VHH binders against c4kar8. Designs and how they scored, part 255

Target 1, 263 residues: c4kar8
Amino acid sequence: MAELSTPSPASPAPLDGGRGDELEKFTLRGARQILQLLQDLITHRGLITAHTGGGHSFMTAVLKVDEERGRVVLDPSPDPQANRRALAAPRLTCVTQLDGIRIQFPLVGLGEGQDKGRPALFAPLPAEMLRLQRREFYRLQVPLAHELSCLLKAEDLARKPVEVSARVIDIGAGGVAVVVPTGAAEFVIGGTLPACRLALPDGEPIELDLEVRNLNRQTQRNGTEQLRVGLRFAALPRAADTRIQRYIFKTERALNAKARGGL
Short names: E, the ipSAE of ESMFold2; O, the ipSAE of OpenDDE; V2, 0.75 times the mean of E and O plus 0.25 times the DockQ between their complexes.

## First folded at step 14 (VHH)

Design pc16 (framework vhh_7pa5_2; at its last look DockQ between E and O 0.16; V2 from the best seeds 0.00; counts 0 for: pae E 2.2 > 2, placed apart)
Fold by ESMFold2-Fast, scan of step 14:
Structure pc16 (fold): chain B 263 residues (1-263), chain A 125 residues (1-125)
Amino acid sequence: as target 1 above (263 residues)
Amino acid sequence: QVQLVESGGGMVQPGGSLRLSCAASGFTFSSYAMSWVRRAPGKGPEWVSTISGSGGDTSYADSVKGRFTISRDNAKNTLYLQMNSLKPEDTALYYCAKESDYWGQDIYDSPFDYWGQGTQVTVSS
């Protein structure tokens, strides 16, 4: 399988999250530009994660671009079930990286057949491809000295409200990763935690709605288990976005300055 | 600048062994899970194995369980894949892949954000 962790059963969320106008400047719509980018993926042997919906994905790669027929040819998954899911899906959302740039594009009308006697998947060329700089997805590893925390409003096993102060281990434009002791609260992938409070060093806590995206259990040497929770900002006011970006920028600058002097 | 450079591939007979290496630079190696992915002609990329950043947890594709062993040396920023009892079906280009910085933050995230050029393994009599 292409995935490292169990994917959420919730339907795939749009990348833009209501940022459509912001993403327009990163969107390629010209046929020549789309053809060139697909050819670059072939040249650089790009690994593509194709999302088929329902939390399912598989790895593929562009085998070739058929300009005359206006279609892209893809490697099938070695997993027959993944290929069946892909063919049944109304749409694939394909994501990959090229030189630190995230590339995302939809494929509709997937079919199967052969290319030069070998199994292949094919689809019409996408009308649009998204190219986003890595900085749009950058995560700052939070220095332990900052003691950055997020007060989570969650539920226990009995569905009773509980507040958990979680340590923030990384932070980016789209969300945070936190660690909590196993059993401190119950988390459901795709669930929303309303009115959580993110404490930054420079002022009052920021009130945020967070969506649970992933869960990863870790066992410490003493046998104590902790849970790493990936949380997406469900909606982020501009003022909160500005404060988070300022924290990230200033912390990166300080860490870079320390690294230059430290070694 | 993140770089992953694979080595150790070659030609080997069925039942033979090979050890692949991946030299990593440009990121804090011990903070990321690392994986091996392979791609054979006429087959799509297939995930082979993953090792956690600390090396405490490993996982394998069913097709290689019991034959392949993934390991890492965090002091040397190097990932390894020991391949035993090789079969013709193991013939592929083998890639070293780094866990994505944003893996699982968005449902459209890719598990990997960087991979190397690959090293060719050919198993033939």
Scores: ipSAE 0.552, ipTM 0.848, lowest interface PAE 2.1, mean pLDDT 83
Fold by ESMFold2, look of step 19:
Structure pc16 (fold): chain B 263 residues (1-263), chain A 125 residues (1-125)
Amino acid sequence: as target 1 above (263 residues)
Amino acid sequence: QVQLVESGGGMVQPGGSLRLSCAASGFTFSSYAMSWVRRAPGKGPEWVSTISGSGGDTSYADSVKGRFTISRDNAKNTLYLQMNSLKPEDTALYYCAKESDYWGQDIYDSPFDYWGQGTQVTVSS
């Protein structure tokens, strides 16, 4: 049974998806580049999802760019509650797509006003914008039934070697996120875990080096703590990359056929 | 390349009817939910209606319930919006939008990944 989808999400977006330091190379900070990209969104009539925090979002569009005043002008939502959340939010995270390229940018200092006598929202031009190919931003949520695991070669508190079998909870072209019991090993952001083994269903495990990019403690219902570890693939060989992409593609097709857009 | 082309817009009097079409290509149409979104003068984009890939489930914004009907013909790769009892408030540019492949899988998601150029609907006396 396919579940009906709406522009406002029925469920919140995945938590802990921050990848800021690995995405820096895709960040535009030049004023000329930012102005051109905003103009492209206007020209292509881009539908923008503006996230206000707490799992809330609304649709908007860039109405114009005021270069002289250094401001972007957005359509207000027809929903007055969405506008109130937007004005109260410390920032908006705006997301859209332009010809298969994900565009993401923050707006801070949002205010309300008028544009040619019509209500509008405005903010200073963003200081940065991300331009990402799909493979650079996408993370597949791994179905529990697949039982994907990664054997981590890490260290304990005394810096002695330990091996930890960690469940993979998401996977993308650039890395994985795993969960381990708190205290199973010590992880340091920026640290390297050499010769780890990623088990995919379609063959022998992939040996790869992993770099720790983020750590989040989670408390389960029963009070048990676990650690979510974000890991980046270091120097991924083309054959391994191909296997990972094939797994992602096949799994996503299967999930879509069952849960969203499938028949 | 994904392409969505809307048609069937025009001028109608209040109380009239109009049927919009959206021709889809470049993807497996029946595998994706499709939506209509409209943008009225002086207002931001407003979701109008969504239909599942199979056509079995539909939903509507409160402002159009009972007046608009979304449908699809998967054999013709075409999405439709039947608009009845039209009001001046329905005046807008109407977009056909494809549900994103990866909706719900990132902290900052977008529900749509492609949309058309839109077709203008004008309801006036």
Scores: ipSAE 0.422, ipTM 0.802, lowest interface PAE 2.2, mean pLDDT 82
Fold by OpenDDE, look of step 19:
Structure pc16 (fold): chain B 263 residues (1-263), chain A 125 residues (1-125)
Amino acid sequence: as target 1 above (263 residues)
Amino acid sequence: QVQLVESGGGMVQPGGSLRLSCAASGFTFSSYAMSWVRRAPGKGPEWVSTISGSGGDTSYADSVKGRFTISRDNAKNTLYLQMNSLKPEDTALYYCAKESDYWGQDIYDSPFDYWGQGTQVTVSS
């Protein structure tokens, strides 16, 4: 009678394989801590973005933590297609914020069912939750002495493709804010600008896709109107991310040194 | 500390109107896009509308387009949602949400970093 060794449940794949050592400091693995954080998300009615892979995501929220069954209950998407993708996905990557702190956790083994007669999604409790403090996602104000520019591929009012050279005013791991002349292009919040080029001082421009997240028209003291555009990195290659992070780090160090009277 | 406080919810008959308000504090209100998100029972959160920091640009979900109007008063740090021609399907908890200034280092993101407790809108005959 060969004892069929029940395959040990495959340890959930680490959230981000490459920056493993630095992220460990911010990773919660304690059952009590995880439960508390999930409860906090319920209490604060946390809006969660669940990524299903392939560039697809949907918004959800934690409805309940079932400690007895060791599972989390989530709201299903109002989009049936999103739910199908979620159920088919080997892993959900859930991202949310609590008091400005980024929270990320994986869910594996998603199923559908009912909670109190309402449709719900069910998953085992996450094995780990990443809590990233705000400081890690700090946006650096680009010094005036640094000329960072971003070539935006946009459209004009006639939907004709136009290229706009924009000055970068701040930069972070997740995006940039730029200034463009008023009327240079038409921007739509939620719109994607494909194949843009971010120029950094350390080499060739980085090609990337940008998503418009904010628009702010400002009148300068001289009476000139400028448009500030908040842009998110929609897809950033790892190499590009590394370069951006290096730039931010180097610049911050320089600024701090200057502030301390060292330059 | 960032605070968002929704108000103006209530019960209304189909075809009726409501105006939601969101009082914002603890940040430079005009510097951020603001959104309304709603959560109906048995349904996950749904994006409703977004307005730019300056108020010059707006976007709407298809489900509410032509019926809802998002606006803001930056002098009062207040976000509004005018809801007309309300339908039973509009019944939900409505959240005011601040656009995030922090994004992930990878492809995974959350569009909002702060939101209120929500205000309940019930459309019933």
Scores: ipSAE 0.824, ipTM 0.934, lowest interface PAE 0.6, mean pLDDT 86
OpenDDE, second read of step 17: ipSAE 0.763; ipTM 0.909
ESMFold2 (binder alone), look of step 19: mean pLDDT 82; pTM 0.814

Design pc17 (framework vhh_7pa5_2)
Fold by ESMFold2-Fast, scan of step 14:
Structure pc17 (fold): chain B 263 residues (1-263), chain A 125 residues (1-125)
Amino acid sequence: as target 1 above (263 residues)
Amino acid sequence: QVQLVESGGGMVQPGGSLRLSCAASGFTFSSYAMSWVRRAPGKGPEWVSTISGSGGDTSYADSVKGRFTISRDNAKNTLYLQMNSLKPEDTALYYCAKESDYWGDTIYDSPFDYWGQGTQVTVSS
């Protein structure tokens, strides 16, 4: 069996991701709003995960906002390799939380220098920031006992059609995350997988089109490698949306009841 | 709705001890590795320790090995960090972090998700 070679993306996923209408209501574009939100991150000592593409990231924080030069100053990673990846990246995708609200923003044109005699990274102020309510972007972690699966229509290394049964590890209103064995199929970020089938505990499988958003190779503690694939619902019929929402609500209630009983 | 609430920080003298707690809710706690991450004044974030979902495997930063112990109580959905032989260099805001599982949108996967508000630890004479 041939080892799967996952293609390296040229750039990080776009902030909008083709969800313009849905995300626009959460997008801050005003200079004053952006400056205020960055200052709030400083005041609250918010930790930021900066994604450099290709499944790599490092932890940082905003040290200050230089309004006169129109730039943000960030803590560098203690890992020199992470800093080299960041400086080489065409874009950083920054993710953090403030008062339980998810905040995402891009940084382009990262450089290195000094702040008050200490090493620092700097970038121009972002032109936009997403301020996402956590409830709008909730992801249910799927209980292992549910054995929830999705049959993916993909291609193998020889570009031949293949069907892969993937375990669903989380699910939300916008998509699912699945795990597949390394080498089972080839996935391309931005590619569409047509006519996939999502199996919920109740009823017939739901046929839907999925867009590949993210790929990450993870080594489990037993030494086996798995590929995690983030998949967005490209178009979701109302009946399918209702069934997925019902599953999420019922599972949340059951998990909350179990957690309370465990005390 | 995922929530992490840290507690147990405070002021101690060098050589003292503190026990930090993190109360978790809104996810299947035992299915996720949990970590402690700290940020000292004027420094970037530093990973401190990780524990597997079952509690059977732990790892530590070299700076805290032999002094700190990570543990969890899956029945109470609580993560702990026992800190012994505290040094001034341990002064930091300590964060509880869940293993990341965010995939379905415009952000990439990260090692950690759902940061709590943090709990301050100050070690001074």
Scores: ipSAE 0.006, ipTM 0.237, lowest interface PAE 10.4, mean pLDDT 77

Design pc18 (framework vhh_7pa5_2)
Fold by ESMFold2-Fast, scan of step 14:
Structure pc18 (fold): chain B 263 residues (1-263), chain A 125 residues (1-125)
Amino acid sequence: as target 1 above (263 residues)
Amino acid sequence: QVQLVESGGGMVQPGGSLRLSCAASGFTFSSYAMSWVRRAPGKGPEWVSTISGSGGDTSYADSVKGRFTISRDNAKNTLYLQMNSLKPEDTALYYCAKESDYWGDSIYDSPFDYWGQGTQVTVSS
């Protein structure tokens, strides 16, 4: 039996390992900054993914900012079911980007209306917006010389357990990307791989549970197919988080020093 | 840094054809799925089609299946959308979109992290 806590409708669910605390320092709360950022989204025709909860989302865009009434006006989804879910949701979590900067904000009190005779969604201006440089979601490209690997606990086509030693191609605070040969194992998005072992250069393998987030087939220079698997750290102890961050910082420093060693 | 530049839009009669292109730069193109997304006047953005990094897997919105074909040329870092049997309902600004690099919690995830300025397609009699 587990006790599940639902996040407050005033904020999105925090990331595992307290990562959400670190994201809070990038939160904008100034009314002028929020208005300017929303106007920038209009100017750059920003595509917004609006999460309505329960794994559901739809694409939208800001049509206009009504400063007089303190509202944002949004495109409705072409999918009527998505609009019904959005209107029933206590809060939307909106995510987009501007020139590689990740933007996230909540909307509360969503309603239906019209803009110039066309259907529209509207909500009060958000009280806060998260603005993150890509470096905050930075993933270190792992040097080939480090031979970083992760032993994955997966299943084959017959649902039998199989262990796959996968090469780690990038690593960040929230997860790793690995490559495996096509057909080495079956991966299901949202599935959990328990008790995997991440080998860091410090020689102490980290045992952790990994969630499959994405799958991408790619062709190598020699024409060989491989599968890139994106894996999230499902539950990361603080000590393991610290070791991973230390590896990232040390390696980034070394790579930056090498890059600056030019003529 | 990452840039996506769409071209090939224009005005066409119902039943006509257009071929859209998207020139990509600033990332390893073959390592990412690519998508076409459209935004019609008075409607929200609608996903149209996706192609895997290798080009081996494609998917389409029900509204365009059988009429549109997505393809890519990884040697040229270019994405294409062949649009046949065009209908007035296909009138929209068409965006090229890159698969997201972010992992995060699911409520922080977006399927796309970059997209272009779009190319306008107008289908009218």
Scores: ipSAE 0.485, ipTM 0.805, lowest interface PAE 2.3, mean pLDDT 81
Fold by OpenDDE, second read of step 17:
Structure pc18 (fold): chain B 263 residues (1-263), chain A 125 residues (1-125)
Amino acid sequence: as target 1 above (263 residues)
Amino acid sequence: QVQLVESGGGMVQPGGSLRLSCAASGFTFSSYAMSWVRRAPGKGPEWVSTISGSGGDTSYADSVKGRFTISRDNAKNTLYLQMNSLKPEDTALYYCAKESDYWGDSIYDSPFDYWGQGTQVTVSS
């Protein structure tokens, strides 16, 4: 009778692979703190993005904190497929904001049920919640007139290399958001796009590696679907960084001047 | 401090119209895309529409396309949602949301960094 060693539940994947040590100072593990923060999310009707893996996410909200049962109650997705993915996922990564502070927390052991006769998702209380106050992630909205673009080197569904010219919609020190036509390429969150080219108004395009960090499908007024892709600068030369910073600074200044009634 | 205050909600019959407003303060309104999100009872939040900072670009969920119109007055720091041909399924709490300017090193992100308390829209016969 071979004792089937029940595989030890895989330790929840660490929150974002950032340097674990640096995130500890921003991580809440106290039960009271966690409960309070969840309650604050309820009070403020916090919109939560729940990531189920594979580049999929859905919006939810905390409906209730059940302290007696030690569980959090969430709104289900209006999309049944999203709910199925959520329930099948070993872990949800929930991301939200409170007063401009990023909050991230894992939920493990998601189940479905009813709360007060309404469909709901249930999970044990998170063991930890990450609060990130870092302003470091400011993104400048790129004026349409600047026509900032990024040539993405990606792959199609057949893994054939494709080049996609993407409009840059925002830019920061750490990356860019771009829009691409749906179906132009296949993007995988966490995947690297090598040797891409970012076109700035001030000179030659910058060659850089980009990491896919976010994918959002958007439908335009004209009915066309676009994919918003969040890209991190995976490797940025110092000279390129300087150029990007300069661009951001100049653009911000110009926008602020305009907002103040200046030219 | 960033504030978003929704108004204009109410009860309306099917086929009716409402215009929602969102008064924004505490940030450079014209520099950010704004969105409407709605939350119906027993359903999670649903994205409704987005408008660029300049107002030049708009997007809509399929469920509201052709019926809803998002607009903004940057001089007044106000976001609008004109809702026509309302249906019972449009019943929800409608949130005004500021698109996030956070682009973290995380593969996980939230599209919004601020939202209001919402305005209730009820479509019933």
Scores: ipSAE 0.659, ipTM 0.872, lowest interface PAE 0.8, mean pLDDT 85

Design pc19 (framework vhh_7pa5_2)
Fold by OpenDDE, second read of step 17:
Structure pc19 (fold): chain B 263 residues (1-263), chain A 125 residues (1-125)
Amino acid sequence: as target 1 above (263 residues)
Amino acid sequence: QVQLVESGGGMVQPGGSLRLSCAASGFTFSSYAMSWVRRAPGKGPEWVSTISGSGGDTSYADSVKGRFTISRDNAKNTLYLQMNSLKPEDTALYYCAKESDYWGDDVYDSPFDYWGQGTQVTVSS
């Protein structure tokens, strides 16, 4: 009778592999604090993006905090496929904002059921919630007139190398968001795109490695589907960092001047 | 402080029209893309439409394409959603949402950082 060693429940994957030590100061672990924050999300009708892995996410909201049962109740996706993915996922990574502060928390043990006769998702209360208040997470919305672009070196479904010219929609010290046509390439969250080229108005393109951090599908007016890709700078030379910072500063100044009626 | 205040919701018959408005304050309105998101009972939030800061680019969910029109008046700091040919399935709380300006090296993205309290749209015969 071979004792089937029940595989030890995989330790919840740490919140994305950033320097764990730096995020600790922003992490809430107190039960009362967590409950309060979840209640605040309910009060403010917080829009939550729940990431299920593999580049998939859906929007949800906290419907209720059940303290007696130690669970959170969420809205299901209007997309049944998203719900299936969520239920199959070992962990949801939930991301939202409250008063401009980014909040991130994991949910594990997701189940489906009904709350007051309506379909709902259920999960145990999160063990931790991350609150990020740092200004360094600021992203500049790139003016359309600047026409920033990033040449992405990616792979297609067949793992064939492809180059995709992507429009940069926002830029920060840590990365860029770009838009690409759907199907132009395959992106995997956590995947690295090597030797990409970021074009800035002030000179030659910057060569850099990019890490895929998020994926969002969007449909345009013309019915064309676009993919928004969030990309982290995986390795940025100091000179490139300086150029990016300069661009951001200059652009912000210009935008502010315009907003004040100065241009 | 950033504020978004939705208005213009109400009850309409199928095939009817409504125009939603969102008054924005506390930020440079024209510098940010704005979106409408709706939440129907028993359903999670659904993205409806987005418009760029300049108003030059717009996008729509397939479910509303051809029926809804997003627009903005940057001089008035106001976002609009013209809804035509309304259907019962359009019944929802409609939120005005500001595009997020946050970026994290080790975090997943959230598309919005601010939203209003919503305006209720009910389509019923």
Scores: ipSAE 0.725, ipTM 0.896, lowest interface PAE 0.7, mean pLDDT 86
Fold by ESMFold2-Fast, scan of step 14:
Structure pc19 (fold): chain B 263 residues (1-263), chain A 125 residues (1-125)
Amino acid sequence: as target 1 above (263 residues)
Amino acid sequence: QVQLVESGGGMVQPGGSLRLSCAASGFTFSSYAMSWVRRAPGKGPEWVSTISGSGGDTSYADSVKGRFTISRDNAKNTLYLQMNSLKPEDTALYYCAKESDYWGDDVYDSPFDYWGQGTQVTVSS
């Protein structure tokens, strides 16, 4: 029965989750491209998942694009509570696909009304849309319950070797993102960490070389600072790639089954 | 390329039955959960039912429990929905949908990454 203890930020997080420079090349900002993609979603009867924050989402679809008024018209949810959450949200993050290409875009300023006598939701046209294709761009958010870790072989500020056990927060075919306490080790973008050990459920740790791709210093809700490190797999043997892929797909299937009521 | 092709829709009277089929190609069918989703006039898309990759687990929306049965034939790459005791409120375009390979990208993911063009079901007296 509790209200949310953490209200929405004044400035919503980027759609790329802090991978801004890596995803920029996949971002559409041309008005014509955006209009054409929205029209393609209408033509292909695209199912859209609209995220309203706090883990809440609902299914929608584009009914039409109103170019004269600069608006997109959307199906409301059959669930009145989902519509109320959507209207109260500072933004919707919409996710869909077209022929296996993941499409993601924000909607801000959602309103309600009618289209041809039927309930509808309205929003200004998005200023940007993200198009991601292939499994190379997919990242699984690792469930906290899995306690998935990577033992990093790095250096401290004095260039002495240190081993840091880092929690893995996301994983994909191309790499992992980990969190480490501030000051635990020194990381340099483009630097290589040799012979690190990725611990997956079932089996021995995978030994692999990781390249540092990005660094983000984050302050947690409790005021504790931590460093988020993006790491690319320098090269993977077939067996390691197979094990990582199996973990990703088994985990996402379990998450999807749980979200849809106990598959 | 992934393709999902629905069939079996049509017009029936209340209390009637229909069986929907979805022919899948371009992916390892038995490795993915499959779902039926419907879209009715004046309402947005509504999830109807899901079946696990093995066929061992199924789930249903409260509105269709006891009337609809989801099943699959992994040897034929085909998903089915048996619809019994149809009601006017079951009138909708019915889509089959594939479990997403893109789940878990922050909080901004979809349970589905592919769906078909749909097959129309109309229940009228």
Scores: ipSAE 0.298, ipTM 0.718, lowest interface PAE 3.7, mean pLDDT 80

Design pc2 (framework vhh_7pa5_2)
Fold by ESMFold2-Fast, scan of step 14:
Parts: sequence; structure tokens; C-alpha cells
Structure pc2 (fold): chain B 263 residues (1-263), chain A 125 residues (1-125)
Amino acid sequence: as target 1 above (263 residues)
Amino acid sequence: QVQLVESGGGMVQPGGSLRLSCAASGFTFSSYAMSWVRRAPGKGPEWVSTISGSGGDTSYADSVKGRFTISRDNAKNTLYLQMNSLKPEDTALYYCAKTSDYWGDDIYDSPFDYWGQGTQVTVSS
């Protein structure tokens, strides 16, 4: 049988409080920001995993935000036991994602009642919400020895075509992250880079279209500035998908075998 | 706007079959991996299956391997789950889920950015 690269997933897990200093820069405390984020969850019909402690959780959603009363209205579980556990819990830890961003927030003082004749759970608005961009979802960190590169077809500041050879630093089923010198090309989030060429070991470069998903500027220890660019595979052909998945799985197995002393 | 609408659930006896469908709109369907996730009464959410955007790669939870088949029709923007040899333990609300734009299929931290409303599957005599 062919190798399957998709791992067996676990339920979403809350981030621990021991990372307080690290997570502070990702924590929203402004009332307007909190209200807007909750409204975005309603608009996108985001499913929330609500953790009640002791390994128990249930799926819920924000039904509405009552700004005047300072509370959020949640969809109760169809399981009465899950609702009883939630009401008995001193705190719910709610975890969800929106546009690839991990969102986590506490709810305390949960109550039950009805909203427009239907069962509902109520809680005061959270005082804080964590909005963490989880770039550590499964992606293979590309070994430097592999010298993986991607030739990007982009535009300069004058909208003239340029080709930039970028080093691939990580790769997943949906895309790559690359590094380029600052100013080498202009990148716009949501923009498409057509006919780029990804060089994998043991074969001809793969021609593919890439969408710019994120940009992160970094200053190196020597003062040199570089740009990290997150790129999504657009309309990836089956043969290309197979080659990329094979590279990821083969490299992961080799790294795991090395860690196990040559298995 | 992104929309996912599940259908095809219902009541079935043990050993029976059902096919679930998910109609997707508001995004380039073929560019995203899609998953089925279920929630049984008294249990947390359980991942069931994932299919890559091209349909070239599939994966399944151990509890459903050999019984369930995930597929997609990119021309119709539709995701399917063929469920055979159904057991009472398969009773759950089944959700269609769109993978987020954060490259990869690791759902440990819930990489899904949109879910449907779910379709109920009940397996009983």
C-alpha cells in the first residue's frame, strides 16, 4: 500500500498557563478587539471546543454577543451530561481557529437558560483572548543539508517581473515557508506567484502556483535583514502532491530513524 | 462567505450503510484538504477522515479503517463519506470541516477554520 502522510489527530488541547510571558504579546485585552473577534467567530460559524477539565470537552459555538449585558451566548451540547459538567466547572477553556489563527479564551460564571425560547448557555465576556498564529502545525523543518530551494516568479517595487531563488525552511502538505533578502521582490498577502519551481531531491523541479499567506521580517545576528514568506500551494496536481508528500514522509522517517540510533 | 452544508444522515440498523455529502461554497474547494469529524453523545470530537485537495491522499481513524471511504468531486464542490458496516458506536453528529490555510494536516491544535452544522447518524435496531 502507498504511504499515508496524514497523522492521526488528537482533540484540540489548551495552551498551558506556564507560558504567560511568552503568550502575553498574543493576548487581546481591549474590549473592542474582544467583541470584534467574538463577532468574527459568529460570522464564520466557528466550532469551539470547550474544555471543562478532567479530560472532558464538548463542541459549542457562539450564538450571539450581548454587548449591553456584557455576555456571550453559547450553543449547549445535545448531551445533558456535558452541559452539567460545563455548569459545574469553575472555568471553561474555549479553543478554536479562525483563518489559521488559534484562538483561546476562558469563560467563568457559566449559567443556563433560554434565548428566544431555545436552550442556551450564558457567560460574561472574557477579559482576555489569546490570538496565536500557530505556524508549528505539522510542517517538516527542512534539513539545511538538503539545500531545498524554490524559484519564485514575483514583481519588484516597479511591478517589473523578477525571479528570486529562495531557501525553503519548512514544508507541509499545503505549502512552504521560504526566506528571501529584504527588498528582493514585492510580496502582497493574497497575491499569486505563478509558475514557481520547487526543487526537491531526486527529480526535476516541480512547477506550481503559490499564494502568499504571510510575511515575517527577521534581523539576523550580523544585522542582515531577511524576509520569511509563507506560501500556499494553489491547485496542486496529483503527481506534484504525491512527490511532496513522499519527500515529507521519507525525510521524517529518516529523522526519526536517526533519533532511534539507525532504525 | 465560506459555507459547508452536510446531508445524508439518518437512522440505519447495524451492518447498514449511509453516504454523507458536504456541499461547499465560498472558497476554492480543490485547494484545501477536507475532513470529517464526529461527536458522539457523551464524548469529545473525534476525527474520522481527511482527504487532500487533489484527492490523491486519504487517511482514516483506526476505528473506521476498512469500513468508511472519503472522496471528493472537485467539479461539484462536494465532499463524501461512504459508511459501510455501521455499528451502534458510529452514532454521532458528523461535521464537514475545511482545513485552515496553515499548511499541513496536523489537527492536534484544530487547524480547521470552518465547520458545517453537522448531520445526525443514528445506528440502532
Scores: ipSAE 0.000, ipTM 0.278, lowest interface PAE 11.0, mean pLDDT 77

